# Ledger of designs, part 12: VH-VL binders against q9nrl2r1430to1533

Target 1, 104 residues: q9nrl2r1430to1533
Amino acid sequence: GGVHELSAFEQLVVELVRHDDSWPFLKLVSKIQVPDYYDIIKKPIALNIIREKVNKCEYKLASEFIDDIELMFSNCFEYNPRNTSEAKAGTRLQAFFHIQAQKL

## First folded at step 4 (VH-VL)

Design h27 (framework fv_iluzanebart)
Fold by ESMFold2-Fast, scan of step 4:
Structure h27 (fold): chain C 104 residues (1-104), chain A 125 residues (1-125), chain B 107 residues (1-107)
Amino acid sequence: as target 1 above (104 residues)
Amino acid sequence: EVQLVQSGAEVKKPGESLKISCKGSGYSFTSYWIHWVRQMPGKGLEWMGEINPGRSYTRYSPSFQGQVTISADKSISTAYLQWSSLKASDTAMYFCAREVYSSGLKPYYYGMDVWGQGTLVTVSS
Amino acid sequence: EIVMTQSPATLSVSPGERATLSCRASQSVSNYLAWFQQKPGQAPRLLIYGASNRATGIPARFSGSGSGTEFTLTISSLQPEDFAVYYCQQSYSTPYTFGQGTKVDIK
C-alpha cells in the first residue's frame, strides 16, 4: 500500500498494452466470436479491466495486481492450444511481464 | 520418419515470380508452426517469418514484410514461400523448419527441431 | 530488434577438449534462446532450446546455460563430428534473430 505502488502498476499496464503481443489481452473475449470460451474460463479478465482497477485504486498490494495479470495468462494457456498465435503471444508477453514485474 | 522436403533449386532472372514449397510428412502438419529462414552465400541465418498452417496465421520479419508471401495448403501438408518479383539480392539458400514446444509445465519453450534440406535460389541476369 | 552477438568468431579445439561458446543479447530474452549446429552443405540442427533443454537425440556432451542476456553452449568432450558453425537464436520477440555464428575448428 502506497501511492508509489499504484503509479508503478499503471506504468506496467501501459507497457503491456503497448507491447506487440498484447492483442489477445486488450479486452474480454467475445462470446459471439468464441462461444465456448465462457464454458471453459470461469474467471475472465483483460488488460482494460486491470487498468480500470488500477485507476480506481482497487489493488492494495502488489501481489493482488500480479495475481490478476497471472490469471489473464493462465486463462490464455488453459483455453488456447500451445501452437496457437494466442498462446505464443501469451508466452512472450508473460516473459516480458516477469522481467518488468521485478520493479515491483 | 518426421521430415520436411523442399522443392528443387531454382535459377531465375530479376523481375520473375517464384514460389517454392516445403512438404511435411510423418506428423500432424496443422499442429506445428513452419518457419522460413534465409542464408545468403557465405553468411549466417536470417529469420523471414512463420505460419501456423492450422489457423492460417502468418508473422513476418520487418526486413521481409512486403517482399515475400508465406502461405500453406493443409490439405497437402505443404507450406510456400513466394516472390512476385525477384531481385539479384534474393540469391540465397532458403530453409523451412517446423517448431516444437517443451513438454511439461509452463512456460512453453519453442525450438525449430526439423529442417528441410534447403532450396537454392539463384537470381542473375 | 534484438541483436545477438556470439563470441569468439572462431574457436580452435582438439578432440576430447571442452569447448565453451558465448551468446549475448542486446536486451533480456528471458529463457527464449536456442542453439543450432550447421555443417557445410547441411541444414541447421537444433541442439538446445529454452536456454538449457537438450533437443531429442542430442548427445549429453552438449549443454546450455544462462538466462536474460548472457548464454553459454558447452561441449564437454568434443568429438570429430562436432566441428561445425554454431548459432544462437532468440525467440523472445519477433523478429526472431540469430547470432553471427561461432566456427569450431580442429586444432
Scores: ipSAE 0.008, ipTM 0.676, lowest interface PAE 9.8, mean pLDDT 89

Design h28 (framework fv_ustekinumab)
Fold by ESMFold2-Fast, scan of step 4:
Structure h28 (fold): chain C 104 residues (1-104), chain A 125 residues (1-125), chain B 107 residues (1-107)
Amino acid sequence: as target 1 above (104 residues)
Amino acid sequence: EVQLVQSGAEVKKPGESLKISCKGSGYSFTSYWLHWVRQMPGKGLDWIGEINPGRSYTRYSPSFQGQVTMSVDKSITTAYLQWNSLKASDTAMYYCAREVYSSGLKPYYYGMDVWGQGTLVTVSS
Amino acid sequence: DIQMTQSPSSLSASVGDRVTITCRASQGISNYLAWYQQKPEKAPKSLIYAASSLQSGVPSRFSGSGSGTDFTLTISSLQPEDFATYYCQQSYSTPYTFGQGTKLEIK
C-alpha cells in the first residue's frame, strides 16, 4: 500500500468525476433544494469530500476508500426512487466504479 | 441536563400488547435520532432500530422488522416502542439512547451518547 | 450485516494494569465506531465515539484508536471502578451492530 494506493485513489476519483453520470455525486446535496434529505440520510458524502480525503492521505487502506464510495451509492438508492434520473445515474456510475476498482 | 427517562418495569402475558416510553429533556428533541436497544437476560446488546423525532422516519433491524413499532410524540418529547402481541422471547431490558451529533456542518452519526435507565419487560404465562 | 468481533471475550487484570480490548469489523467502517461500558444492573455508558473521541466526563485513562476494520480501546492504568463489560458498536450502516462484549474482571 502507501503511495501507490493513494495515486490509484486519485486516478479513480478523477475518472468518476469525469463520468457523464457523476452529476448527482459531485457535491453534498443542498438542504435548500432538498429539505428532507438530511432527515433521511444520516451519513452524507460526495465525490468532492472523498477527493479531499484522498488528498489529505486519510485513506490508509483501499477498503476504506471503497467503503466511502459505496456509502455514496447506498445513500443515492436510499433517498431516490428507482425510476429517478438520480437513481439511474447512480446505477450506471456504480457499475463503472466496480470495474475500475478492480485496479486497486 | 440532558436526560432520557424511561417508563417502569412491565410484567405481561404472551399475546398482550405493550407500549413503553422514553422521555427526553434538556436538549432539542427533534434534532437527534433516537435508538432502541434490547438486552436479553445475561446477554449482550442488540440494536432494534432508530427514529427521527422531527419527521418520524424509522429504520429497523431486520430481526425486529414487523415485531415492534417505534413512534414519537414530539409535543411531550417522548418516544415509544410498541408490541401488538408479546412473546416470551421478548423478555429483556429495553434501552433508549440518543445519538452523538457533530457540531459541524456535516451531520454524521458516530455512536450514542445519552442512555435511558432501561425498562425491564417480563413476558411469562 | 456487519459482524463485530471483540477479543478477548473476557480477561482478568489488576488495578494499575494497562488493558487493551480489540474490536474487528467484517468490513470497512471508517471511524464509525463507539465504545460503551456496562456495569451490572446498569445502563451502558458511552466512553468513545468516532473511534477516538472521548465522551465528556469520561476519565482520560480511556482512549480509542483504529480505523477501517481494526479498533482498540485502551485503559492506561486500571482503576477499581473500571471492572465492567465493554462493547464496541459500528454506526456505519444499518443494522448497527455490537460486538459480543469483553468482560473485565479482577485477577
Scores: ipSAE 0.005, ipTM 0.604, lowest interface PAE 13.4, mean pLDDT 86

Design h29 (framework fv_ficlatuzumab)
Fold by ESMFold2-Fast, scan of step 4:
Formats: structure tokens, sequence, C-alpha cells
Structure h29 (fold): chain C 104 residues (1-104), chain A 125 residues (1-125), chain B 107 residues (1-107)
């Protein structure tokens, strides 16, 4: 736990943010640009929110961190049809995350 | 029958641009990503880029970024690849290829299941 | 860029023999690997996607295996119509990259 886990979470979030396929996940979906998003997705989340939670030490367990990342991908696949650019980016980024998360 | 139809050949001079077409039939054009791949004579396959016909979202191989432009015309179910500033090294067969569709809960693994016949582009003075 | 390396460059087999073609990625590509068959003057044909999933219409003698960096295409009993170049491809990250190909011939 503790300091070593927080360093690991921060490193993994930074790697996700820097990944080419992170673009759909960097910030919350705009309610103005996509008004039906929040009618469908009840627990919105994005990498900027997850990073903020890491920096504020809000994750007590690795499982809580992993759950938030998985929620982000689940939301993507729930809202976006599987052959869209968003879903394609989500599929690749999720595969990358699963490999990196083995270190947690 | 699912088909991608490409012209047989194009001949261009160095420094010019070419716009190659790929006409899709037998399926819902906007439901599948389209890829462009080239093959120089006697050499391997080289990926140029991909386009989502529904949203016109593109991803390019950085080697072709700024020279290749992928577009679609939904009304004619036709994909296009424009390649500018042609040089002799661009002589190759250029293929369009449709990405495998994965339904529902199955992961997308991004294979290319249907290919055009290819257009032989020859760049010479 | 991820480099895909195939081995051998070429091989000649007798009808009915088991054929094994190898493909190595310079870094992990999970299971995002496809295999294509290409006959002279023809377009590539998809054989395998997602490392082990056989494409529709592909004979049962073709199978794929592997994960991470090491991948194999197997033809359990080679037939005359299998003479072709075989290409592996990763679609784990852009740019998607292909191996140099393996040429299969019949003795």
Amino acid sequence: as target 1 above (104 residues)
Amino acid sequence: QVQLVQPGAEVKKPGTSVKLSCKASGYTFTSYWMHWVRQAPGQGLEWIGEIDPSRSYTNYNQKFQGRATLTVDKSTSTAYMELSSLRSEDTAVYYCAREVYSSGLKPYYYGMDVWGQGTLLTVSS
Amino acid sequence: DIVMTQSPDSLAMSLGERVTLNCKASQSVSNYVSWYQQKPGQSPKLLIYGASNRATGVPDRFSGSGSATDFTLTISSVQAEDVADYHCQQSYSTPYTFGQGTKLEIK
C-alpha cells in the first residue's frame, strides 16, 4: 500500500494519458455537444478525474483504481457502437491497460 | 456479394498527385472501417491508414502523414486515397481493404476480411 | 513502430506435411495478430485474426496460436493450393505493421 501504490497509479495514468488512443478519455463528454450522453451513462468518468483522485490519495486499494478505469471503458462501449473511432480507441487502450495493470 | 472494386492502373509523373478510388458494394458501407495498404514490386505489405466511413475519422501511418489523405463519399459507397508529391518510390500496388466487423460483446481484433483487386500506381518521368 | 519478423523466409514442403510458420513482434501486441495468404498476382486473403480465430470460409487445416510476442500459423496437412506468401500483421497499435512474409512452396 501507500506511497508505492500511489506512485504506481500515477505512472499508469500518465502512460494512459500519453497513449495515442487516449483522446476519447481525457476529459468528461460535453453535455452541450452530446446532450444524450448523460441520459444513457449514469456514472461518467474520465482520465482527468481519475488522475485527480490519485493525486488526492482517494484510492485506498488497487482494486478501487482498477474499477474506475474499467468503468471508463465500460461507459465507452455502452454509449459508442463497436465500430466507431471511440470504441476502437477504447478497445486498444483497454488492452494496453490490462497489460500494464498486471504490475499493480 | 461483398466486393471492393478498384481501377487497374494509374501512371503519374514525379511531383504530381493521384486520387485512387475503391467502390464498395454488397454491404452497409458506413458499418465497416476501410484500410489502405500498399505493396511495392517484390516487397511486403505497408499500411498507409484507416478511415471510419460513418464519421470520416482517420488514422495514418506517420510515414504518410501530410502526403496521404483518406476520404469517403457515402452517397456512392466509395473510399478515396489521395497521395501527393509523388516520387518513384511510390510505385506500388495500392489496396483498399475492409475491417472485420465484431458483433456485440466480442472484442475487435482488426483483421481485414475483404480486399480490392489493387491499383498499380507507376510513378516515372 | 512495432517490427514484425517472420521465419523462415521460405520453405518447401511435401503434400500432406505439417507446416509451421513463425512471427515475432518487437514488443507485446497481446493477441492483435492477423495472418494473410497471398497468391501471385492476387490480393491478400484473411486466414486468421485475433491470433487464433479462423476467418469465415478458411479450411480447418489452418490454425493460429500465440500471444504477446510469439505467434504461429500452422497448416496441419499442406495441399497444392496452399502455395503462396503468408504475412502476419499486428493491429495492437498504429501504425499497423506487417512481417516481411514467408514463401511456401511444394516439393
Scores: ipSAE 0.008, ipTM 0.622, lowest interface PAE 10.5, mean pLDDT 87

Design h3 (framework fv_ficlatuzumab)
Fold by ESMFold2-Fast, scan of step 4:
Order: sequence, then C-alpha cells, then structure tokens
Structure h3 (fold): chain C 104 residues (1-104), chain A 125 residues (1-125), chain B 107 residues (1-107)
Amino acid sequence: as target 1 above (104 residues)
Amino acid sequence: QVQLVQPGAEVKKPGTSVKLSCKASGYTFTSYWMHWVRQAPGQGLEWIGEINPSKSWTNYNQKFQGRATLTVDKSTSTAYMELSSLRSEDTAVYYCAREVYSSGSLPYYYGMDVWGQGTLLTVSS
Amino acid sequence: DIVMTQSPDSLAMSLGERVTLNCKASQSVSNYVSWYQQKPGQSPKLLIYGASNRATGVPDRFSGSGSATDFTLTISSVQAEDVADYHCQQSYSTPYTFGQGTKLEIK
C-alpha cells in the first residue's frame, strides 16, 4: 500500500488515458447528448473521476482502485450494445487494463 | 440460412474504380459489424476495414485509407466496398465477413463467423 | 501495427496424429486472437475466437490456447478433411492483422 501503491495507480491511469480506446471513458457521459444514460447507469464513473480519487489518496487498497476501473467498464457494457464502437473500445481498453494491472 | 452473397468476378483496367457488393440474408443486418478482407493469389489475408450497418461507423486499415470506401444500404441488406485508383497489385479475392461476439461473459471477444464466397478482382491492362 | 507470425510455414502429418500450430504476436494482444481454416478455393471458416472459444459447429478436436503473445491451435487427431491453410488473427488493435498462414497436409 501507501505511497508506492498510489504511484502505481497514477501511472496506470495515465496509460489508460493515453490509449487510443480511452475516448468513451475520459469524462462523465453528457446528460444533454445521452439523455437516458443516467436512467440506466446508477453508479456513473470515468477516468477523470478515478484520477481525482487517486490524487486525493481515496484508494486505501489496490482492490478499491481495480473495482472502480471495472465499474467503468461494466457501465460501458451495460449501456452500449455489444456491436457498438463504445463497446469495442471498452473491450480493448479493459484487456489492456488487465495486462497492466498485473503490475499492481 | 445465414448467407453473404458476392459476385464471382470483376475485371477492371488500371486507374479505374470498382464497387463490390455483399448481400446479406437470414439475420438482422444492422445487428452485426461487417468486415472486408482481401487475399492476393497464394498470399495471406489482409484486413481492409469494418463498418457498422446501423450507424455507418467505419474503421479502416491506414494502408487503404483514402482509396477504400465502405457503405451499406439497409433497405436491401447490402454492404459495399469501393476501391479507387486500381493497380495490378489490387488483384485479389475480396471477402465480406460478418463479425460475431461472445455472449457468455465480459469481456466480449469477436470473430468473423460468416464469410461471402469472395469476388475475384482482376486488374489488368 | 501488430505483426502476427505463424510457425511452421507448412507441415505434413499422418492421420490420427496430434497437430500443434503456433502464432506469435509482436506485442501483447491479451486474448483477442481468432483462428480460421481455409480449404483450397473456399472462404475462411472461423474455428476459434477469444483465444480458446470454439465457434458453433466446429468439431471438438479443434482447441485453442494461449494469451498475451503466444497462441496455439491444436487438432487432437488430424483427419483427411483438415487439409487446409490455417490463419491466426488479432482483433486487439486496428488495423486487425493476420499471420502469414500455416499449410497443413496429410502424408
């Protein structure tokens, strides 16, 4: 845990943000552009929110950080039909995350 | 029942364009991404691009970007690939293929489960 | 671009033998690998997707394994109808890329 663990979380979030498939996940979904999103998704989250939590030292365990990342992907797959660009991006980014998370 | 039907052959002159068709039947056309893949004689498979028939979203192999254009006609359940500025090196069998995804658990995995018979494009002077 | 390299380029086996075909990615592709069988004059046929999931209608003698960079297609007991070219493909990142193929023949 501690300082060493938080440094690892920050590095992983940076790698996710830099990935070509991060575009659906960079910030919260717009209620104006996607009006029914918040009727379906009860625990919205995005990479900017996760990064803020890392910077505020709100993750005490690696499992809490991993849970928030997995929630982000779960929301994507729940809202977006499987054959959409969003779902495909989510699938590839989640695979990338699982590879990188082996370092945690 | 699920089928993708393509013309058998096309012959074109260098410098011209061709528009290849792929007619789908036996499934909901708008529910699956469609891919285009070519194979030169005696060579391996080369991915050209993909299109979402519902949204008309496309992704292209950069090698073909600017030369290949993917479109669909939902009313006839037909996908099209137009290839411009043809060269002899474009002589190949061109396939359309439907993408399926795993339904059992996340994450979703994808594969091309139904293929057209292929159109042999011959580019010669 | 991710390069997929198959080995061997070709092999000849006796009926009933166990066959192993290899596919290596130039960088990690997680489990996003599919295998296709292509008989002479025919379109490719999906055998395996997601590294290890057998496609509908594919005989259980075909199996896939591997992750990250190293993938294997196994035919537990090769049959005469298995004579074909076998192609691996990654769907992890665009452009999606195929290996050069492995030709399987019977002695």
Scores: ipSAE 0.008, ipTM 0.626, lowest interface PAE 10.5, mean pLDDT 87

Design h30 (framework fv_ficlatuzumab)
Fold by ESMFold2-Fast, scan of step 4:
Structure h30 (fold): chain C 104 residues (1-104), chain A 125 residues (1-125), chain B 107 residues (1-107)
Amino acid sequence: as target 1 above (104 residues)
Amino acid sequence: QVQLVQPGAEVKKPGTSVKLSCKASGYTFTSYWMHWVRQAPGQGLEWIGEIDPSDSWTNYNQKFQGRATLTVDKSTSTAYMELSSLRSEDTAVYYCAREVYSSGLSPYYYGMDVWGQGTLLTVSS
Amino acid sequence: DIVMTQSPDSLAMSLGERVTLNCKASQSVYNYVSWYQQKPGQSPKLLIYGASNRATGVPDRFSGSGSATDFTLTISSVQAEDVADYHCQQSYSTPYTFGQGTKLEIK
């Protein structure tokens, strides 16, 4: 056949992954690098997990997809002090996401 | 030698604004965050805000939001704090201080390792 | 805002005594606590950061411990030059806040 059309969620995740500020969010936080992370963050998530959920058609509503991405940012701001490169990246990426999510 | 140099004193009238300077030397200015902290006579330390000289990203204590403005001049390795609408309660020694660690892939536990000598701001009529 | 409370407000010690200064946060700040020494007429000097890490050039008689809400600065054998105000600070969330300070004097 043909080329598969990307879903709206897949397109948005791809845009987030390609963004310069996605680096803190691409994969789950390492227990070796950040041993206290999982004591503080009870619902860890990252863009690779969200993308897998999109590919498996696990999001039935846009609100479910948005909730997972907002959880990712919430975790970032809960763990990382506001003056960190992680928090700054999260702030810029979240603003970008809010603009793109208006299309959902 | 790492050093932060501040003017010794400033006297201002209520309702005016002041712009305090902090000249950095002996290190790469853009590699470390700069903090501003004040201390009223006989009182404790109070954090005003922080700036990343590499991109001018700022965070403020909400108490000073709208009155304090933090800026940097990379060409002269100088940080500035402007405080507007001055009141007698703003009389204090104002310090600039360098953060020990910049953020990386994981958060660092921070401290302010180098401090200016402080500028005594007196606000009186 | 997170409130940092230090105790005692002041204490007087004899040379060579072990000194313990306490700092309590109104909520968990994990390990994001620093300790500063301030002598009269001088700027604060960083002693400890991240609750337990000694800053460069600080004598090994100074140590920090604690996590979450309860933090301690210990001077194992107090010396005359240790007369100063000691301040704790949290850097976990903005606004970063300091305790009221503990004044250390020698008898």
Scores: ipSAE 0.007, ipTM 0.629, lowest interface PAE 10.6, mean pLDDT 87

Design h4 (framework fv_ficlatuzumab)
Fold by ESMFold2-Fast, scan of step 4:
Structure h4 (fold): chain C 104 residues (1-104), chain A 125 residues (1-125), chain B 107 residues (1-107)
Amino acid sequence: as target 1 above (104 residues)
Amino acid sequence: QVQLVQPGAEVKKPGTSVKLSCKASGYTFTSYWMHWVRQAPGQGLEWIGEINPSRSYTNYNQKFQGRATLTVDKSTSTAYMELSSLRSEDTAVYYCAREVYSSGLTPYYYGMDVWGQGTLLTVSS
Amino acid sequence: DIVMTQSPDSLAMSLGERVTLNCKASQSVYNYVSWYQQKPGQSPKLLIYGASNRATGVPDRFSGSGSATDFTLTISSVQAEDVADYHCQQSYSTPYTFGQGTKLEIK
């Protein structure tokens, strides 16, 4: 914990947000545009929510932060068939995350 | 009235399988996730898994993965849990429980607000 | 798996006393904690969900608080019908896990 840890989480979230494959993950899925999403996904989450949690010091351990990011990817793969652009973006962004998370 | 009805008891021999039922009434069956939880006599609660009745999506406790199978019959508003390769340690009361309703517009808290009376499964011969 | 640990294992209270039951998670579960009351021979009954939200029909003497790893269920004035086992549960991560329970008795 502390400012150093928060800076590390914030930097990683910024890197994820700026990645070309972040587009499915920037904000919560719209119930209007995707009405069945919330019938399937019980724990919706997105990068904007994770970033707010970082800024409010809600992550006490790196593992808690990593769990929320992994939940985001898990939701993507549960809802989206493997051959979709969303699932492909998720696969690439998750691989990028695993590399970046090694510095935590 | 919202209600989950389970049979009172089942007796099975070791090595067999059992399929426990949970009949829902008084609400829209497909709108709520259904959980299965067991409790050995005098012990704590143990989560087995959950199923979405609309889509049949399931999540399992890894301890029961491969042995437990959760299914639903939407036409009869009935949820089922099949447990295979029974052993004496499976002797317990098995509950079905409805998850508190959460929409995409509100936080998901996942409490279980309506419970069946439980089925006492005895594995013995 | 997330381990939920309750304390004390059991306690005996006098009618009208305030009691607090504790629940600790082995890692942060945010506010994804529910509390259940279970009387002998009965199914669990939901008391609190989302750490602090009282379930429908639950008397206001029951309240929940806490976040992250430390959670408390408070009964402001214990009544005879409150004799039961109390279970906390996390629903932040699968498998959802319960504490071992706290048995509440009246003297």
Scores: ipSAE 0.000, ipTM 0.584, lowest interface PAE 13.9, mean pLDDT 86

Design h5 (framework fv_ficlatuzumab)
Fold by ESMFold2-Fast, scan of step 4:
Structure h5 (fold): chain C 104 residues (1-104), chain A 125 residues (1-125), chain B 107 residues (1-107)
Amino acid sequence: as target 1 above (104 residues)
Amino acid sequence: QVQLVQPGAEVKKPGTSVKLSCKASGYTFTSYWMHWVRQAPGQGLEWIGEINPSDSWTNYNQKFQGRATLTVDKSTSTAYMELSSLRSEDTAVYYCAREVYSSGLKPYYYGMDVWGQGTLLTVSS
Amino acid sequence: DIVMTQSPDSLAMSLGERVTLNCKASQSVYNYVSWYQQKPGQSPKLLIYGASNRATGVPDRFSGSGSATDFTLTISSVQAEDVADYHCQQSYYTPYTFGQGTKLEIK
């Protein structure tokens, strides 16, 4: 909890958004463009939602923030087969996240 | 004008290696995945592998794993496929092909919208 | 590997007839199917991607449909220039695999 931890969360989210592999994660998946997504994924989330939660101070513990980021990656790997562009981007971005999150 | 330019033909002896080129122009080279596909005489199309020119991430058909190597040169917008330990069964037309652009967050369907003219590789003694 | 099976192997049609080409996947590939036209001595040309999306510059007479395991390419009124081999491809799992092709000829 606290301002310092929220500043660290904001910095990390900004780094994730600016990463080349963030494109599948920037916004919620469109139901119009991907109609079966919400039949498969029951807890949708994206970086814009996570950033909004950080800005509204909704994460009280670093573990809550980490859980939401990991949910985002879990959703990616559940919906997208391992050899898709989305899954490849997710794998690389998740590795980057794990390195950056070592001190949270 | 979007195009992929490949040499017309190569003749190689069995046991040698070949490095085929694919020069891209008319688009941002690093924004599209590049695929390699071959077609042996009288046979169907066979996918060899794919490369992301932005980071050189590759995926291979297991049949070609260890023999095929995909690389790119960003400075010249050129993709390469090297195939080693050539056999007569490697005689085929080899195509490079650009993955269709998908914008937004919908899944990439991995269709190949722009194809090179193909290089006919003949492997004979 | 996912096996793609096309039917028929070949067909001959009269000009103006409706043509349907079939493609079956050995397991579900959702909408990850593309169709290509290949004329003798030429590179394949993308017709359809994502099962039903027409590629840029492809005439409206070409349409794709299907999902999961069963896919169809339809030519609403076949023209002489449509003589070619037609290939379907799945891109759901690597290795991406192609069907054996269907040869379309005019009677």
Scores: ipSAE 0.008, ipTM 0.590, lowest interface PAE 11.0, mean pLDDT 87

Design h6 (framework fv_ficlatuzumab)
Fold by ESMFold2-Fast, scan of step 4:
Structure h6 (fold): chain C 104 residues (1-104), chain A 124 residues (1-124), chain B 107 residues (1-107)
Amino acid sequence: as target 1 above (104 residues)
Amino acid sequence: QVQLVQPGAEVKKPGTSVKLSCKASGYTFTSYWMHWVRQAPGQGLEWIGEINPSRSYTNYNQKFQGRATLTVDKSTSTAYMELSSLRSEDTAVYYCAREVYSEGWPYYYGMDVWGQGTLLTVSS
Amino acid sequence: DIVMTQSPDSLAMSLGERVTLNCKASQSVSNYVSWYQQKPGQSPKLLIYGASNRATGVPDRFSGSGSATDFTLTISSVQAEDVADYHCQQSYSTPYTFGQGTKLEIK
């Protein structure tokens, strides 16, 4: 049935994916390109994984969805030094997320 | 100790291009983003773009996209802004500025060290 | 583009008075606002970043507050050396944009 079948989580993930600063977060970090990433980051996640969880109805509470998005940003800031393009993109995208998440 | 040194002035004719320099000293050049900002006489500040000296990633104000090009030379710790197709409206003081970031998360950014500015005059 | 609007355009204060300068964003910029002081003939100087964090070497009479769309720079006791233009800037999204500036004068 129509527009009401779209989930709020799906709408928010689509907005994040379309944001100019989403590029570091679209897919899991490549071990070939970044060999030490998985030695440092023990709980990797990315927007494609989160979107798949939304589509499979794996989030029971809004807090679980928010926790996964926050984990994604936390991983970014843990791995990437503050002066990197990745960290700046993460900072801007997280601020955007916090504004949009108020609508949940 | 931490300094950004720019030439004092440049005079160019309309339709030409200019390449302005910004020489950094007193800090690790590749550890901070560099911004370019201009100010027309008696007017406010206008952001042109930013560059990450380590990775050469750039972001531009769309108003200057295609006319401005930001580059760095790591070996001399120098940032450059090239502006093409100059018009009289490009007459302004052009600043380079280093970006500082907060110690803890979330990371907040500000431009903590500024060059003295280069006065670009575009006239026939 | 996000538009930053400062108010007032100019003000004249007596020495020792508390000064409040305002900056409004056309949309939410969270806490990603910086304030700069620019004295005549000089480059801008960072005073505040992240809405409320004072930059290194800035006197404690300067403070910043606000979030989302409304931001304030306060000078608790204005001094003669504070004569300058004050600019707010958002770093929430590109292009980063500045307000038009507020000119502070002493009467």
Scores: ipSAE 0.234, ipTM 0.801, lowest interface PAE 4.0, mean pLDDT 90

Design h7 (framework fv_ficlatuzumab)
Fold by ESMFold2-Fast, scan of step 4:
Structure h7 (fold): chain C 104 residues (1-104), chain A 123 residues (1-123), chain B 107 residues (1-107)
Amino acid sequence: as target 1 above (104 residues)
Amino acid sequence: QVQLVQPGAEVKKPGTSVKLSCKASGYTFTSYWMHWVRQAPGQGLEWIGEINPSDSYTNYNQKFQGRATLTVDKSTSTAYMELSSLRSEDTAVYYCAREVYDSYPYYYGMDVWGQGTLLTVSS
Amino acid sequence: DIVMTQSPDSLAMSLGERVTLNCKASQSVYNYVSWYQQKPGQSPKLLIYGASNRATGVPDRFSGSGSATDFTLTISSVQAEDVADYHCQQSYSTPYTFGQGTKLEIK
């Protein structure tokens, strides 16, 4: 990845973090509040981790960045039934992401 | 039979508040989000807000934020919409409607609607 | 707010004709569009959701298509019972917004 690619990833992560539907995705799920989460979800990820990876230049390809964002949504839909507030937020944020990712 | 039952009509004076009910039957009330939508005479549909009966999480149209309050009573399978500071332009039919989901990517629609309550706001 | 614009405002068709109703979003709404039928004095009825998925119990003469900003509802062979107002709605972002409606009449 070049400087242009890294700037694009940072801009997109900032837009996701600022979105009203980002609340389930800002940080890793609490084991204390949701004890069975880590029994079901084997590759946990959240926006704070993705942003850290962007800042450390750990994404070599745009596909790697997109894969981590998609993993985050996949985890949401795997754990949360579709009638939950988390799943609804995830559905809307994923749609927003797909439109913005066209710029990558 | 899945149905949502609403009162037929309410008449209120400007400046007052109204609390409209929507009684659900024939399905698991906590498994589906509930929407509130209004329609002024001769006009289109206007979305007010949505509530998850399972956890009472709400989203509002910002036009109604602070004036509309959505609540549920799980024990009676009833959803409520309270609208405060009523004006004549709030005269409309108010509907409650159940949301249905499909498989991923979870597109939704409102598949079951109440018959609507005609709210008339006049002095 | 995303503005949904329907066209035409009204149309009159003969029985058996193919009807196409249009709905345009002011911004991309992905595929998060639903269509509703509303007969005089009645509640809206869901016809289509997710732009192209037919709701349970809806006749197969109704179909939806489109994505991003341009959507259509098609009735392959209009019947007398199809006289109604038709509303499109986006559910991509809050506030969810409806078009102004298209009135379908039989001539």
Scores: ipSAE 0.309, ipTM 0.807, lowest interface PAE 3.3, mean pLDDT 90

Design h8 (framework fv_ficlatuzumab)
Fold by ESMFold2-Fast, scan of step 4:
Structure h8 (fold): chain C 104 residues (1-104), chain A 122 residues (1-122), chain B 107 residues (1-107)
Amino acid sequence: as target 1 above (104 residues)
Amino acid sequence: QVQLVQPGAEVKKPGTSVKLSCKASGYTFTSYWMHWVRQAPGQGLEWIGEINPSRSYTNYNQKFQGRATLTVDKSTSTAYMELSSLRSEDTAVYYCAREVYSGSYYYGMDVWGQGTLLTVSS
Amino acid sequence: DIVMTQSPDSLAMSLGERVTLNCKASQSVSNYVSWYQQKPGQSPKLLIYGASNRATGVPDRFSGSGSATDFTLTISSVQAEDVADYHCQQSYSTPYTFGQGTKLEIK
């Protein structure tokens, strides 16, 4: 690993941010807009937080990076009913992520 | 060098519209939300809205909803704010500003354009 | 809309003095408060975000504190270059709102 693996994380986060289905994941949910979110979701995370962790070299292993991305999707499916636009976007973006993550 | 470049001034007549530009350089344009904030002469700062350059997802101050339109051109790393039905009270310096990442959901605007002075007068 | 109220409206300090600027929110904004410095003819500069986190490149004499409704910006030893308007802002809820500003001058 090391430097090459960090470059791969940065590239993958950029690809996720650019994807059409990233809109529910770009920033954390506002407490005032969705006040019950933080009662249900105990480990909130979003792509901007993950990217900052990549930039600060906080991921030592690819598995730690993958775990944070998977946590983001898990939170989406836990909070949002399956038929919502958020859950549908999450399903498609997660499938895209799984294909890209094969390179890690 | 991270910077946001805006035109210095615009003069418009009441009832017209204006489209102000903000050209970003020195960073990945699509990775940061862009805000628009104005300041009337001798007054405080007033938030107009925000746009995500990657998705064109927007949030507006309700006061400007229907008059302000935020857009981006990813190919040129340029953000735009169009303000319609201009009135004399729209005379202000208009800033674009980049939102900072913080490791949590605390937000701030860490890089600002120099501002465009919009004068609306007959 | 959440109203941010700053106090005092203006103050004049001697070089080296500790200065304290206050900002009150009309309702709880948790820790989602930023402070900006604005010198005449210039754009605002971020000093503090998340109530207490100093922005990159900001001197350590600037510090922020507070939570919920009451927030403070402190300059531990004021310098001549600190002459400016200071603005607080909440980012807890849209529309994001700013205080009216505090003008800091040197005697």
Scores: ipSAE 0.006, ipTM 0.580, lowest interface PAE 11.6, mean pLDDT 86

